# Designs tried in a protein design chat: VH-VL binders against Gonadal protein gdl (gdl). Part 34

Target 1, 194 residues: Gonadal protein gdl (gdl), of Drosophila melanogaster (Fruit fly) (p22468)
Amino acid sequence: MADIPATSEGSANTSEAVVEYQQPTPEFLQRKIYFLVDQLRTYHSELPENLQTRISYDLLTELANCVLNDGIFVIVKALMELQHETERHLIKIRMQAENEYEIEVAEWRSKIKDPEELRHILGLMKIKHTKKLHESDTKIIEILDQKVNDQQSTLQKAGVPGFYVTENPKEIKIQMFLLDFILRLSRLKYEPGK
Key: E = the ipSAE of ESMFold2; O = the ipSAE of OpenDDE; V2 = 0.75 times the mean of E and O plus 0.25 times the DockQ between their complexes.

## First folded at step 14 (VH-VL; framework fv_firastotug)

Design c1 (from j8 with heavy chain R51Y; at its last look DockQ between E and O 0.52; V2 from the best seeds 0.00; counts 0 for: pae E 2.4 > 2)
Fold by ESMFold2, look of step 14:
Formats: structure tokens, sequence, C-alpha cells
Structure c1 (fold): chain C 194 residues (1-194), chain A 124 residues (1-124), chain B 108 residues (1-108)
């Protein structure tokens, strides 16, 4: 039982704060890199073979080094939250278009009582609304593509290996797998000696 | 509103062939989605068959690869599955399913939308 | 291939019961990339849980998932009449994608 607080308990709290203030040892960093590389090689081995050949082991090692100090995890999480906010905004814009259509339908139903005339008008409105939604969806895709380009540039400037601005779908697919790997690593807790 | 509607099922003879279709609405294949076929034999569980990524990469279950071809027609927003050399054990409901690829979320191969399925019966 | 074995294969329970379904993998499912689906008779499957513990949009809070490595669990905290269905797990950490054999939940 600990009736009297041990000096080592106070030192443990102080030593934990001191460790965060001071740089970690070379042995700690070496073990952390091996842990991260081991995790990345596991993720890599789980991919289909054609994807495995497009992501080199050298790239995995570079990725492990770039996330070593956790700073990249903070950046990636912030970019993910920004992407989610953008997507929520775009969904609201699309919902506004649907709501406006429903309001217009209700207005015509109250204005036109002849069933044949109403059916004809609503048919024309449906065609117009479908075209309007197509135009809205095109704009939404353009905004999302620009956001992807901006985030590629941000990750490149942050030094994340494998990221650069590209519109090539095959290259974007590889970058998405690299992001998946980073996110999976960010959910792990590294405990030395484990 | 996302909809997936399968068609092209029916009765076929052993050794025969069939092409299944899946008409998609509420989204376009070229907009960052992957599509898959999953089947369910009567009274049995789910079996993944094939998928096609938005970049046209195709993947097949090992046991069925020689008898299946997945494809899509982006102009018709339609997914296809060609079934060849059919056997009695291929009798099943065939579902098409969609997964979303989010740029910052990475690839995760679970299915958020499914069609109602189309029945394929292989019987002499 | 990662084989998924669910237990029990079937069960009967009363409204209000806590129901627990397990999914065991033949090898580790890395990063807990495991989903759960509900399928009612004559209907397509419906996504319940992804990444072992995240509820899909619109799924009631009585559904929860947990687990890592080779052992995963779906829990229905208070069974409702509409929860009569078959439940499937699916892993997506390793190629190829695989499903469990299913667990049928009957309402007594």
Amino acid sequence: as target 1 above (194 residues)
Amino acid sequence: EVQLVESGGGLVQPGGSLRLSCAASGFTFSSGYYMSWIRQAPGKGLEWLAYIDWDDDKYYSTSLKSRLTISRDNSKNTLYLQLNSLRAEDTAVYYCARGIVYWMEGYKYYFDSWGQGTLVTVSS
Amino acid sequence: DIQLTQSPSSLSASVGDRVTITCRASQSVSSSYLAWYQQKPGKAPKLLIYDASNRATGIPSRFSGSGSGTDFTLTISSLQPEDFATYYCQQYSSWPLTFGQGTKVEIK
C-alpha cells in the first residue's frame, strides 16, 4: 500500500514531462522506425500483387521516417477534417436544389388543377431539374478535384513521400493507399519494448 | 438517391453462359466509386465474386476467376458480370454493390449500397 | 485467404435481450478492417458497422461492434422485433475479400 507518496512517483511524473521536453534517444527512434516499417510491410503485403509492385519497399521506409515524430499525423488529420467540411457543404448545396424543385412542384400543383396539363408541366420540370442537377454535380466534382490538388500540394510541401500534384487516376489511387497507410499508423500507439 | 438494379438472371443449362447487368442511378461510376458482384446461394451465406475500381482495375475471387468477367459501360452507367461454364452450384441470387473511395480516407473495401439481386438458376 | 467463422450459427432471443455474435478470423485482420451487415429475408444486406466499431449512417445505437486481431463481436444491446435477421461479418484488410458464414437471429 502507498500511504506515503514515493519520491519515484513524483520523479516519474517529472521524468515523463522531461522526456517530452527533451529529444528521444537514438535507440527509441530506431525501434520506432522498425515498428512502423513492420506495420507498413504488413499493410503492403495485404494488397493485390499488382498494387504491391506499384508501392516500393523504399517508399514504405521513407513513409515510416516521415511520420516518426507524429507531426504528419496532425497535418493529415487536419486535412481530413477540412475535406469532410467541404463535402458537407457540397451536400447541403445539392439538398437545396432538391428542396427548390419540391417547392416549385408544390406551387404548380396549387396553380394548375387540370390533371393532364399538370402532368405535362411537371414532366417538363423534371427534365429541367435533371439537367440542373447534372450541372450542379459537375461543379461539385470540379470543387472536389481542386481540393484534392490543393491537399496533394500540402502533403508534398510537408515532405510526405509519394505525394505530388497529379490528375492521373492511377497515381491518385496509389496516393490514396499511402493515405490509408498513414491513417492506419495514426491509430496505433507505439509502446517501446512491445 | 442511390439505386442499383440488377437484371439478366434466369434459368440456364449447365455449361451455359449468362450476362448480368446492374444499372446505377444517383451517382456515376467515374466519380470515385468501386463496384462489386456478390452472390448468395439458396439458404447460404454471401460470397464475394469480383470488383472493378473506378480506374478500371479488376479483381476476381480465385476459385471463379476463369469463369467470370466483370466490366462496365460508363456511358450507360451500367456494371456487367459475364458468367461462363455454369454449374449447379452457381445457382444463387447475384447482387451488385457499391463502395465509395474518399480521397482522405483511403480505400476501404466495404459496401454501402446494394441492389435487390437477380436470381440465376442452373438446372437441366 | 482469411476465413471468418461466426458463432453461434443461429440463436433465438426475446425482445429486450442482449445478443452477442462473434466473428473469428483464421489470421489477424490488420487495423480492424471488419464490417458487419444485416440481411432480412428476401432483402439485400445492409451495412451496420465498419472498421470493427463504427456505426454506419442511420444505424441505431443499440448496435455496437468491438474487437481486434482475430476476434470480433457484434452486440445488440436490447433486441427489437425488427432485428430478426441474419448477420454477416466481412474483412477487408487482406486480399481477397471474405465473409463469415452468417448468424441467424430468431425472435422467440
Scores: ipSAE 0.569, ipTM 0.807, lowest interface PAE 2.4, mean pLDDT 85
Fold by OpenDDE, look of step 14:
Parts: C-alpha cells; structure tokens; sequence
Structure c1 (fold): chain C 194 residues (1-194), chain A 124 residues (1-124), chain B 108 residues (1-108)
C-alpha cells in the first residue's frame, strides 16, 4: 500500500491587478469642463446670429457637463450608425421597386408585338408604377420621421440637454446643431496640461 | 432624377446687376436641403458665394457680401442670386449646388448635386 | 478664412498609375469636414469624397480620401482614362466655405 504523496498544487495567487479606475479628480473634471465649454463656445460663435440666440450659453454648459461621460458619445455614435443602416435599407427598397418595374416593362416588350397594344400597356404600367413609387416615398418619409422621434426620445432619456420629441422643424434644426457639437467633441482628445 | 438648371447668364455691362435663377426638379426645397451659389472664372478655381437653407438662414462670402443677395421661392422651387455693381472680375460660370441635411450628422456644407452653370460675362 | 493649398497644381500620369493629391489647410479643419470634387472640362464639379474619407454614392473604389487637422489626401489607386480631370478640395468646417486652387491631372 504505497502512500502516493499528495503533490501540493501551489495556488498561483494570480493577483488580478485591480486596475483601480482612479476616479478623475474634481480638478481634472473641472478643467475638462472648461475645455469642453470653450470648444462649444467656439462652435456656437460660428453659427448665424439667429441660431446663437436660440442656443444659450447655459445650454452649452449643460451639454459640456453631459458629455463628460463618454457614454453620451457612444450613444450618439450608435444612433448615427443605426440611422445610416435604416437609410441604406430604405434606398434598397426603393431601388428594388424601380428594378421590378424595369423588368416588367422588358417582359411586356418581349411579349407584345403590336405597337399600339404595347404603348397602351406601357402607359398603364407607368401610371401604376408612379402611384406605387409615391406610396413608397410616403412610407419612407413616415419611417424616417418615426426614427427621428425615437432618437429624440433616446437622447432625452439619456439626459442630453435640448433634446425632446418634436416635429417642429425649427426645433429639430437646433437639435441637429447640438448633435453636430456632440460629434465634433467626440473627436477631440482632451489632454490634461495642454 | 435631381436636376438643377441655371439661367439668367449673358453679357452685362460694368456697374450693372445680374439676376440668376436656378430651377430645381426631382426634389423640393424642404428642411432636408440647402442650396448655394458657386462661381468659376475662366481657367480658375471654384469660389463659394452664398448659402441659403430651408429656414432662410443665409451666409455670404465676406468679399462679396455687400453686393450679393441670395433668395428662394419655394412655390416655384427656384433659387435666385443677385449680384450688383458688376466688375470684369465677376466674369464667371455661376453654378447652383445642392446639399443634403442629415438628422444625425447635422449640417454638412458639401454639395452632392450641381447645375451645368450659366456664363456671365462682364464687358463694356 | 481657411485657405486650402493643393499640391501639386498639376501632374502628368499614365493609365494604371497611382495618383496622390494633397490639400493643406491654413487652419485645422474641424471633424475632418473636407470634401473632394472632380471636374471635367466644360462640366460641373462632381462630389467624390465627403468628411475627408467617405466616398460619395456611385464613386469607384479606386478613389479614397484620408487626413485630419490640416493635411488631407485624395488617392486614385489606379488611374483610368475617365479620371483625367481637375480635382478640388473644399472645407466646410467654418464660414466662408473655401476651395483649394485645384489639381489638374493630365495624361502623360
């Protein structure tokens, strides 16, 4: 009965270096806010006077505070990508409808030998196609409008200042400029001490 | 298909005024679009002149601001440019150009569609 | 005003050649708000690239844009017969909108 010695498996204490995410110091955050506000003021100064009056410095300060969290940039980028995908999809749908019409026209041209009959058929097809295209365009607009509302709602829920659900083109215009500001800021690297 | 057709070009005298029109088809002036006038002197580069959007916001080149007026008529789907106090240096092909406004991308002031241009010659 | 300087002003190349055009801005162009246009003789400009690197709809893959800040580049990977034209950069970062002086690509 040979006593097989229990090999002590040395527990390699993988000290997971808890990278203490050192919370940014209040001073660091304050400097970053000043930097962001300064950038926003620069962007604001490039706007027409009528838009400058509609976008207050308070709103810019709130926006700067909001984007201190990189999460807002992530949200806006994700929404933008989704918007692009939606637009691409809608374009494809419209192109398919156009292609189907062309195929159908080609088929009728191959089948109908009488020029008068062919002209009549093609005329009817054109009318039908025009109607279908108009309906398709209307649906596309509706989808896009809904998408805008959804995105407005998402940004509002995320606490982005100046965003709320609206169909007013003038209000939407202001929101578009705010989005541009956020996207422009998202491309900046804040370096402490420069 | 998007089409832009400039008109109103021709021979004009120094000190006179020009009024150009740009008829748009295949789209309507709406919140999704902005328009600009851009000119090109013979054998030279492109020069932006004026911008107008659906909300009637306008921008002008600094050098020509006092002489330029951009406007639009939505009912006619037509863009206009007026240039006063014409000089020989104003001899150019004048283009109207369209840009698209994207919701998530904001106002980006590049031009996806151009007219064929109209020639204005300022000569005595 | 942001001034854009293209280099070279003109170049001669053969079909199949790689062509590179640079556009330098006098000031930083924010968010890479730079476009490239192609213009053929007697024709209107055609959009090629927007936002420094995005290819416009219907533009062949041989066209590419790159750059940021003050330095931007248009590249044609393999020049085709239809690519002999004048190319312009345009900034839309600040008012007024400005164009480069143009680069003429000629057949060798």
Amino acid sequence: as target 1 above (194 residues)
Amino acid sequence: EVQLVESGGGLVQPGGSLRLSCAASGFTFSSGYYMSWIRQAPGKGLEWLAYIDWDDDKYYSTSLKSRLTISRDNSKNTLYLQLNSLRAEDTAVYYCARGIVYWMEGYKYYFDSWGQGTLVTVSS
Amino acid sequence: DIQLTQSPSSLSASVGDRVTITCRASQSVSSSYLAWYQQKPGKAPKLLIYDASNRATGIPSRFSGSGSGTDFTLTISSLQPEDFATYYCQQYSSWPLTFGQGTKVEIK
Scores: ipSAE 0.618, ipTM 0.791, lowest interface PAE 0.8, mean pLDDT 91
ESMFold2 (binder alone), look of step 14: mean pLDDT 89; pTM 0.929

Design c2 (from j8 with heavy chain S31Y I100T; at its last look DockQ between E and O 0.41; V2 from the best seeds 0.62)
Fold by ESMFold2, look of step 14:
Structure c2 (fold): chain C 194 residues (1-194), chain A 124 residues (1-124), chain B 108 residues (1-108)
Amino acid sequence: as target 1 above (194 residues)
Amino acid sequence: EVQLVESGGGLVQPGGSLRLSCAASGFTFSYGYYMSWIRQAPGKGLEWLARIDWDDDKYYSTSLKSRLTISRDNSKNTLYLQLNSLRAEDTAVYYCARGTVYWMEGYKYYFDSWGQGTLVTVSS
Amino acid sequence: DIQLTQSPSSLSASVGDRVTITCRASQSVSSSYLAWYQQKPGKAPKLLIYDASNRATGIPSRFSGSGSGTDFTLTISSLQPEDFATYYCQQYSSWPLTFGQGTKVEIK
């Protein structure tokens, strides 16, 4: 879908451009597919050769076709927003753990006057804090794994080629490259009429 | 607090071998992290040497690939670099570095954390 | 391989000066996948900028990056004494990743 910019009287600022619902011509779509495939082949050629062989040119063509209308970009953008919310949550968990540690250390400093006893107690508190951070990291990994699973399922149901639920690290890495390609395409501006 | 601590550097004879270690803390080798070794000869710039991805795929600089082996031990949270057939030009500070790839942020190989380095000196 | 050439190789500037460092690539760095690092003498590099223009966490706002294609810049809007360092660009769009040769910034 092509947008019409608001250009008739820019000084008056009458409104954002009115979007006209017009079906793209077959010629426009064919040029857009060639543009998308050309970009994807560039991204593909930039990979190490072992990864190039794992991402076929047929898959790149399928990917170009699936993003031809902008619907997949809307889904990917929504998933990015969900990832950012998850990251904010994980940051809060980490900050709470560090804040609790700092409070407890300050309380011990106020209670214990003997320097040797204080050093011993703070050493034990450091060990406790390290264990708590490890437990927090385990929880973070579980949250991230579930998020990846959910997003794989969403992309698969949306028909994005190459996406399916998997726990295999090598398959996940390929999906991350495909997602990178989609994200890079989503930032491009395609304007016909060179 | 993410920390990377390199060790295993020192004086080595030409033709010798050395194994460098990088102890990681504040994160575990898992989904979304990749590790690299990067070196810097005295007064020179940065040279990327090797990378190991979280799926255990390994990548090496073309000029050095026959003399380097990157590995990790996830149970010890430790990265290794085996250096073989050492030469005078291998004298450098060797850094380990971490990069992060989040599922939705795009696939990007820049380094958000670096160790302080370990010096390797190759001299007879 | 994409070769990155930084200019100037070194510079001397006063506190408060605006400093601009350029990084030119031998071929296009697609999607502006370029980072900048600061390295103080005897220290490890520190990430300043990623994706050409995004500041890393905790980096002061006087550091900014821009550029696309083959031409990228790092700007320090008001040089501070703690900014004495060598600065490196690095591309990560095309395998293998590569670094620029560095730009040494000396106060005065």
Scores: ipSAE 0.734, ipTM 0.887, lowest interface PAE 1.0, mean pLDDT 86
Fold by OpenDDE, look of step 14:
Structure c2 (fold): chain C 194 residues (1-194), chain A 124 residues (1-124), chain B 108 residues (1-108)
Amino acid sequence: as target 1 above (194 residues)
Amino acid sequence: EVQLVESGGGLVQPGGSLRLSCAASGFTFSYGYYMSWIRQAPGKGLEWLARIDWDDDKYYSTSLKSRLTISRDNSKNTLYLQLNSLRAEDTAVYYCARGTVYWMEGYKYYFDSWGQGTLVTVSS
Amino acid sequence: DIQLTQSPSSLSASVGDRVTITCRASQSVSSSYLAWYQQKPGKAPKLLIYDASNRATGIPSRFSGSGSGTDFTLTISSLQPEDFATYYCQQYSSWPLTFGQGTKVEIK
């Protein structure tokens, strides 16, 4: 009865280095805010005077504070991607409608031998196609407008300053510049001490 | 199909003025677009001159700001450029060009569509 | 103003060659707001690349753009007969909009 010595499995204390997510110090955050505000002021200064008057420094400061949270960049990027997908889809639909017309025209050309009759049929087809294309374009615009409103609402709910649901092109223009600013900031690497 | 057709070029005397037109078709001037004038001297590079958007915001080349006026007529879907106090150095092909504005992407100031250009020759 | 300097000013190449054109900015171009155009003699410029690396609609895959900050590159992977032209970079990061001086690609 040979006593097999119990090999003491050395409990490898995997000290999970709790990467203490060191919360950024207030000083770090303040410096980051100053950096962001300075960038925004630079972007603002590149705008025409008419737009500079419409985008206040207070709004820029609020925006800088808002984007301290990297979550805003994630949201904006996600919305942008969704927008791109929507646009691609709509373009595809329109292209399909155009292709269908071309196919139909080709079919008529193959079937009709009388030139006068063919001309008449093609004329009617063109009218029909034009109408269909117009209807399609109208629907596309409606979808895009709704998408804009949805995104405005999302950004507003996320607390992004300057965003609210509006159909006013002048207000949308301001929001577009704010989006550009956010996207520009999202590409910056803040390095403490540089 | 998007078409841009420049007109108004020709032979002009130094010190004179001209007005260029750009007739646009296949799209309308709206908040989704902006227009620009760009010129090219013979055998030289491209020079941006002016930009106008749907809200009549205007940008000008710093060197030519005092001599240039960009405008548009939405009812005619036509872009204009007034050029004053013409000099020999203003001899160039003048292009109108379109840029597209995208929601979520902001203003992108590259040009996806160009006219064929109109030649302006300034000579005595 | 942001000045764009292209290199080389001209080059001679053969069909099938890989061609590389560089565009250097005098200061950083924000968000890679750089475009490339092709211009043939007596024709208007045609957009090739936008946002430094995105091909415009209908542009062949042999054209590619890369770069960031101050250094940008246009590459033609295999030069075709129709690619003999002058190429221009353009920045749209700041006003005024500016173009490079152009690079002429000629047949060898």
Scores: ipSAE 0.655, ipTM 0.805, lowest interface PAE 0.7, mean pLDDT 92
ESMFold2 (binder alone), look of step 14: mean pLDDT 89; pTM 0.921

Design c3 (from j8 with heavy chain K108R; at its last look DockQ between E and O 0.55; V2 from the best seeds 0.62)
Fold by OpenDDE, look of step 14:
Parts: C-alpha cells; sequence; structure tokens
Structure c3 (fold): chain C 194 residues (1-194), chain A 124 residues (1-124), chain B 108 residues (1-108)
C-alpha cells in the first residue's frame, strides 16, 4: 500500500491587478469642464445672433457639466443609431408599397387586351395607389414625430439640459443645435496639459 | 421623387433686379429641410448665396447680404430669391438646392437635391 | 471665411485608373463637415460624399471620401466612363458655406 505523496498544487495567487480606476482629481475635472465650456462657446459663437440669444452661457455650462461623463455621448450615439434604423425601415416600407403597385400594374397589362379597358383599370389603380401612398406618408410622419418625442424624453431623463418633450419647431431647433454640440464634443479627445 | 424647378432667369440690365422662383415637389419645406440658393458663373465654381429654414431663419453671403433677399411661400411650396443692383458679375446659373436637417445629427449644410438651374445674364 | 483649395485643378486619366482629388481648408473643418459633388457639363451638381466619408444614396462604392481637420480626399478606385466630370468639395463647418474651385477629370 504505497502512500502516493499528495503533490501540493501551488495556488498561483493571480493577483488580479485591480486597476484602481483612479477617480479623476477635482483639478482634472475642473480643467476638463473649462475645456468643454470653451469648445461650446466656440460653437455658440458660430451661430447667428438670433440663435446665440436663445442659447445662454448658463445652458452651455450646464451642458459641459452634463457631458463630463462619457455616458451622455454613449446615449446620444445609441439614439442616433436607432434613428437611422427607423428611417431605413420606413424607407423600405415605402419602397415595398411602390413595388407592389408596379407588380399589380404589370399583371393588369398582361391580362387585359382591350386598350380602353386597360386604360380605365390603370386609371383606377393610380388613384388607389396615390391614396395609399399618401396614407403611408402620413403614418411615416407620425412615427418619426413619435420618435422625436421619445428621444427628447430619453435625453431629459438622462439629465441633458435643454431637453424636454415639445412639438414647437423653434424649441426643437434649439435642441438640434445642442445635439450638434454634444456630437462635436464627443469627437474631441481631451488631453490634460495641452 | 424630389424635384426642384427654377424659373425667372433671363436677360437683365445692369442696376436692375432679378426675382427667381423655385418650385419644389416631392417634399414639403416644413418637413425638416432647409433651402438654399447657389450660383455658378460661366466656367467658374460654385458660390453659396443664401439659406432659409422652416423657422424663416435666414443666412446670407456676406458680400451679397445687402442685395439679397431669400423668402419662401409654404402654401405654394416655392422658394424665392431677390437680388438687387445687378452687375455683370452676377451673370450666372442660379440653382435652388435642398439641405437636410437630421434631428439627432443637427443641421447638415450639404445639399442632396438640386434644380437644373436658371440662367441670369446681366448685360447692357 | 474658410477657403477650400482643391488639387489638382485638372487631371487626365483613363478608364480603370485610380483617381485622387485633395481638398485643403484654410482652417480646420469641424466634425469633418465636408461634402463632395460631381458636376457634368450643363447639369446641376450631384452629391457624392457627406461628412467627409459617407456616400450619398445611390453613389457607387468606387467613390470614397476621407480626411479630417484641414485635409480631405476624394478617391475614385476605378474610373468609369461616366465619371468624367468636375468635382467640388464644400465645407459646412462655418458660415458662409464655401466650395473648392473644382477639379476637372478629363479623359486621357
Amino acid sequence: as target 1 above (194 residues)
Amino acid sequence: EVQLVESGGGLVQPGGSLRLSCAASGFTFSSGYYMSWIRQAPGKGLEWLARIDWDDDKYYSTSLKSRLTISRDNSKNTLYLQLNSLRAEDTAVYYCARGIVYWMEGYRYYFDSWGQGTLVTVSS
Amino acid sequence: DIQLTQSPSSLSASVGDRVTITCRASQSVSSSYLAWYQQKPGKAPKLLIYDASNRATGIPSRFSGSGSGTDFTLTISSLQPEDFATYYCQQYSSWPLTFGQGTKVEIK
């Protein structure tokens, strides 16, 4: 009965180097805020005077504070991608409706030999198609409007200043400029000391 | 299909005025588009003149601002350009162009649709 | 005003050739707000590229845009007979909107 010596498996202490996410120092954050505000002021200065009066420096400062966290950039990017997908989908739906009309017209042309009868049928088909297209376009607009409202709500809930649900074109215009500013900032690389 | 049709071009005298129209079809001005006028002198490049959006916000070329007026009639889906105090240098093809505004992307001041243009000749 | 300078002003190429056109801005173009247009004689400009690198709808894959800051490039990977035209860059980073002087691509 030979005592097989228990080989001590050396527990390799994989010291997972906890990369201590060193929280940015208050000084670092302050410098970053100044950088962001300066960029926003630059963008603001490029606007026409009538729009400059509608976007206050306080709003820009709040926006700079809001985007200090990269999370806002992620949200805006995700919303933008979703918007693109929605638009692509709606275009496809419209194209399908148009294609169905063409197919139907081709079928009638193959079946009807009398030119007068064919002309009459095609005339009716055109009227029907025009109506259907109009209805489709109306639905598309409704979907897009709802999407805008949803996105406004999402950004408002995320704490992005200047965002709230509105159908007022003038207010939407301001929000669009704020989105442009956020997107511009998202493309910047903040380098400490430059 | 999006169509833009310019009209109002022709022969005009120096010191006179031109009024151009652009009839739009296949879209509405209120649906997130802005409109612009761009001109091209014979054998030359493109020059942006003016822009108008759905909120009647207007931008003008700095050099021509005092002579240009851009306007629109939404009920007619028609864009207009007035240019006063015409000079020989104003001889050009004038284009109406559509720009798109994206909600999530903001204003993009490129032009996805153009009319065929209307020729204005300023000559004595 | 942002001035855009295209290079070359004209070039001669053959069908199948790779063509490269550059557009240089006098100052940085924010967020790559640069577009490219094709214009054939007696026709309106046609949008090719927007936001420096995005192809417009219906534009063939042989057209590509690149660049940032002050330097932008339009590339036609394999020139086709229908590609003989004048090409323009346009910035929309700041007002007023400005175009390059154009690059004429001619048949060799």
Scores: ipSAE 0.603, ipTM 0.783, lowest interface PAE 0.8, mean pLDDT 91
Fold by ESMFold2, look of step 14:
Structure c3 (fold): chain C 194 residues (1-194), chain A 124 residues (1-124), chain B 108 residues (1-108)
Amino acid sequence: as target 1 above (194 residues)
Amino acid sequence: EVQLVESGGGLVQPGGSLRLSCAASGFTFSSGYYMSWIRQAPGKGLEWLARIDWDDDKYYSTSLKSRLTISRDNSKNTLYLQLNSLRAEDTAVYYCARGIVYWMEGYRYYFDSWGQGTLVTVSS
Amino acid sequence: DIQLTQSPSSLSASVGDRVTITCRASQSVSSSYLAWYQQKPGKAPKLLIYDASNRATGIPSRFSGSGSGTDFTLTISSLQPEDFATYYCQQYSSWPLTFGQGTKVEIK
């Protein structure tokens, strides 16, 4: 198809010489669905048996259909990038707290001459820093939990099978496997068969 | 600071039993973590033994399933391995190990943190 | 079970050398779910690489991983004194989890 010359459009060319726009045929889509289902069945078969029974073959078929046109991959990759940016931001906040602690330690070292008094003060500074980190970590966890909730809602509204807002650990585990399957599919290149 | 500290190893006779412990600090068992036991015989490689997930699902190596029980106590932040009917080939250093998965990154079973291990010697 | 066979079992190298270790699987490791660990004598293993090619946090760029299917490689581009150790691969695509037998990197 790429061998047809496209040196001009229309007026000098016959219909055989005009590049015809490629559209998905029913045969192409059916072959793509078979490919996706085959991959998902492989991933499913690699699980322990107790997890295999919790993820039905019907659900795998629904997943294949929902990612058929690549639109869901764009959404999932965008959500993943947003989560990575959020995680980087939270790590930076923790790093800033560590830097402030090190600066404060250096200031006390320059001010206090008695080694025993210095040890006592640095011990108090460590307790203060540990409490500050604990409070920061609690807030970080709450932010991440809300992010999970928002992303469950986004995936549900996008029509991804198996996603809904839940706090149930067993249901979250299944959703994580479904996300793993989608991410693994998104990294594959589908090339139509010969 | 994440730390894993194993204990409960020692000398035991063939046919005996041991309960190994792994005290975790710097994190709490939650939906983003899973825990495993892995052993290493002297001069040998690593062998995965058992895993417990945050939802309390448990998994065991096929060859050892009848002799192992993995458990945890979330209030003590402690992981356990009960090993029964000990044999000479069970002589090894036993490690506990942690895996992390974050939402939207998929789910993978590799280990980002390891304890220093506890030695179990089975000898008559 | 997927068996992982590492090659070579042992090697000698000098500081500054490029070192290559291979891990061959008895069947395909789907999605390249393979990790590499470093272990020094008397110490616990340390994660180097996950998903065949991603460096773990804090791992120097001289460590790199590659491969797919049944063949995977760990490369140390310029060996440092602290890199003399035993290296293990581990697959996590198919239940149950399995490790390679190890490759010992010694001072030449």
Scores: ipSAE 0.673, ipTM 0.853, lowest interface PAE 1.5, mean pLDDT 85
ESMFold2 (binder alone), look of step 14: mean pLDDT 89; pTM 0.920

Design c4 (from j8 with light chain Y92W; at its last look DockQ between E and O 0.48; V2 from the best seeds 0.00; counts 0 for: pae E 2.5 > 2)
Fold by OpenDDE, look of step 14:
Structure c4 (fold): chain C 194 residues (1-194), chain A 124 residues (1-124), chain B 108 residues (1-108)
Amino acid sequence: as target 1 above (194 residues)
Amino acid sequence: EVQLVESGGGLVQPGGSLRLSCAASGFTFSSGYYMSWIRQAPGKGLEWLARIDWDDDKYYSTSLKSRLTISRDNSKNTLYLQLNSLRAEDTAVYYCARGIVYWMEGYKYYFDSWGQGTLVTVSS
Amino acid sequence: DIQLTQSPSSLSASVGDRVTITCRASQSVSSSYLAWYQQKPGKAPKLLIYDASNRATGIPSRFSGSGSGTDFTLTISSLQPEDFATYYCQQWSSWPLTFGQGTKVEIK
């Protein structure tokens, strides 16, 4: 009965280097804010004069403070992706409706031999299809409008300045420019000391 | 299917005016699109002229701003361009083009749909 | 105004060739605010690439766009007979909108 010596498994202390996320210094944050405000002012200056008057420098400063945290960029990107998915889905629905019409037309062409009767049936089918397509388009618009409202609400709740639920096209236009600014900023790399 | 059809081109005299129309089908102007006019002189590149959006905001090229007027009639789904004080250098094919606005992405000032263009010749 | 300069102004290539067209801006163009168009003789321009690198709907995979700042590139990985045309870059980073002067791709 040979005593097999218990090989001491050396506990490799994987010292997980806790990368201490060093909280950015107040000075670093201040410099970053100045950088962001400067970029926003540049974007603002590129707008037509009538739009420049509608977007205040205070709003730009608030926006810079808001996007100091990368969390806002993540939210906006996520909303954008969701919007794309919604649009893709709606396009598919519309395509299906069109395809169904084509199939139905093909079936009638195969069944009806009398040209006059066929012409009459196809005329009725076209009218029906046009109506259905119009109804579908109306629903699509409603869905998209609701989506805009949901996204406005999400951004408002996230504390993004200038966002609130509205159906006013002029206000929506301003929000669209703010979104453009946020997206443009999200593509910038802030490098301290440059 | 999206279709844009330009009309109103032809021979015009120097100092005269042109009025072009663009009939749009397959979409409505109010549905998040903007419209533009772009021209191309014979054998030359593309030149953006003017834009109008769904809120009737108008933008013009700096060089032609004083001579250009862009407008639309939503009831007819038709875009218009007027160019005054015509010169020989205004000889070009004039295109109507559609741009898209995305809510989450802002204005996309690329043109996804174009008409076939209408030729304007300015000559004595 | 932002000026876009394409290079080359013209090139001759064979079917199957890799073609590269560059577009240089006179100043920095906001990230991806660049599009590419194809124009055949007597036809309207057709959108190829938007946002510097996104293919428009129905555009073959042989077309690709890249670049940032002042330098952008359109690449055709394998030139097809239908690709002989003039190509234009366009920016919308600032007003007014501007196009490159065009690059004509001709058959060798």
Scores: ipSAE 0.446, ipTM 0.747, lowest interface PAE 1.1, mean pLDDT 90
Fold by ESMFold2, look of step 14:
Structure c4 (fold): chain C 194 residues (1-194), chain A 124 residues (1-124), chain B 108 residues (1-108)
Amino acid sequence: as target 1 above (194 residues)
Amino acid sequence: EVQLVESGGGLVQPGGSLRLSCAASGFTFSSGYYMSWIRQAPGKGLEWLARIDWDDDKYYSTSLKSRLTISRDNSKNTLYLQLNSLRAEDTAVYYCARGIVYWMEGYKYYFDSWGQGTLVTVSS
Amino acid sequence: DIQLTQSPSSLSASVGDRVTITCRASQSVSSSYLAWYQQKPGKAPKLLIYDASNRATGIPSRFSGSGSGTDFTLTISSLQPEDFATYYCQQWSSWPLTFGQGTKVEIK
């Protein structure tokens, strides 16, 4: 029977990699949640007063616990990428409508000799184009609304506090700020000892 | 093509009132946008005045809050700024500007489109 | 309120010069909330840079933005005749929105 005073450093790799390979201890997790809550309170304080009263400190604590590991950040970033792809597609649709209008205007300018007749035709075409753009914008809004619904459902199923399917603009606005908070946290690196 | 066209400026006597309009085209207020009014006195910098969000929440500059009212009419796609109790220091070009709100990215904290502005002159 | 102080308040430069404008915030500003605008006399401001470093649509590559925390920089790598204008930085990292006082870039 002998007392062994020295133990090997089992988790050390290199100085540049030490923080990356640290295992989560209860002390580490407690310090991380306090750091996250502190960040969330800062973000909360940046809001207008009417929004501050609608986002409780209890909710901020729930968010900090929810993102304590990085799993939720992966989900939120994936939803962001899907949103970007959807938005790029919608921009293409709108650009096609503008291009078609410009081509049609050029065709009429080349065909009509009478200036008064040309002005009348172009006036009617502008009314038609304006209505087509309004219809296109309505479709774009519908697609974006459905995307919001789908993402609310995904976040709710993932257990993110404060998310549920709603069409209420006031509630959607609160959810937008909760997403902004999560996204800002995802860009931070927690440094133990700081 | 996004366009913002301000109107309603002109010469006003001190203590008077004026309603500025901003006609928007190429987008609708009912989607994910917010609108602001910004002014610029002659030879001076930019001053933010008010914001109205798509959910109709309104925000005002603290120093001017009691004299401003922002509003909109979605059926006319038009933004308004009511100016009351006008003073000489309110002489400025008044701009309307648009910001974008994305569900996942939140508010984009810059103005991607501006109108050409409308001049308000407060003088007796 | 976050105060934005631009330096210099004005400068004179020749075509082809490299121009640097700084924007110093009274407290930390996230890069996602810092923008730059260009304004020519008698015209509305035009968005130049958003998120501290991203060029807006149609902005030439000679314009670049950088910085973080309290210090941000707009650089014009080779000044062109159409770049003589006033430049403003803007933040909305904290309520309310504020602008810098402007930097006027003039011809020598």
Scores: ipSAE 0.385, ipTM 0.683, lowest interface PAE 2.5, mean pLDDT 84
ESMFold2 (binder alone), look of step 14: mean pLDDT 89; pTM 0.917

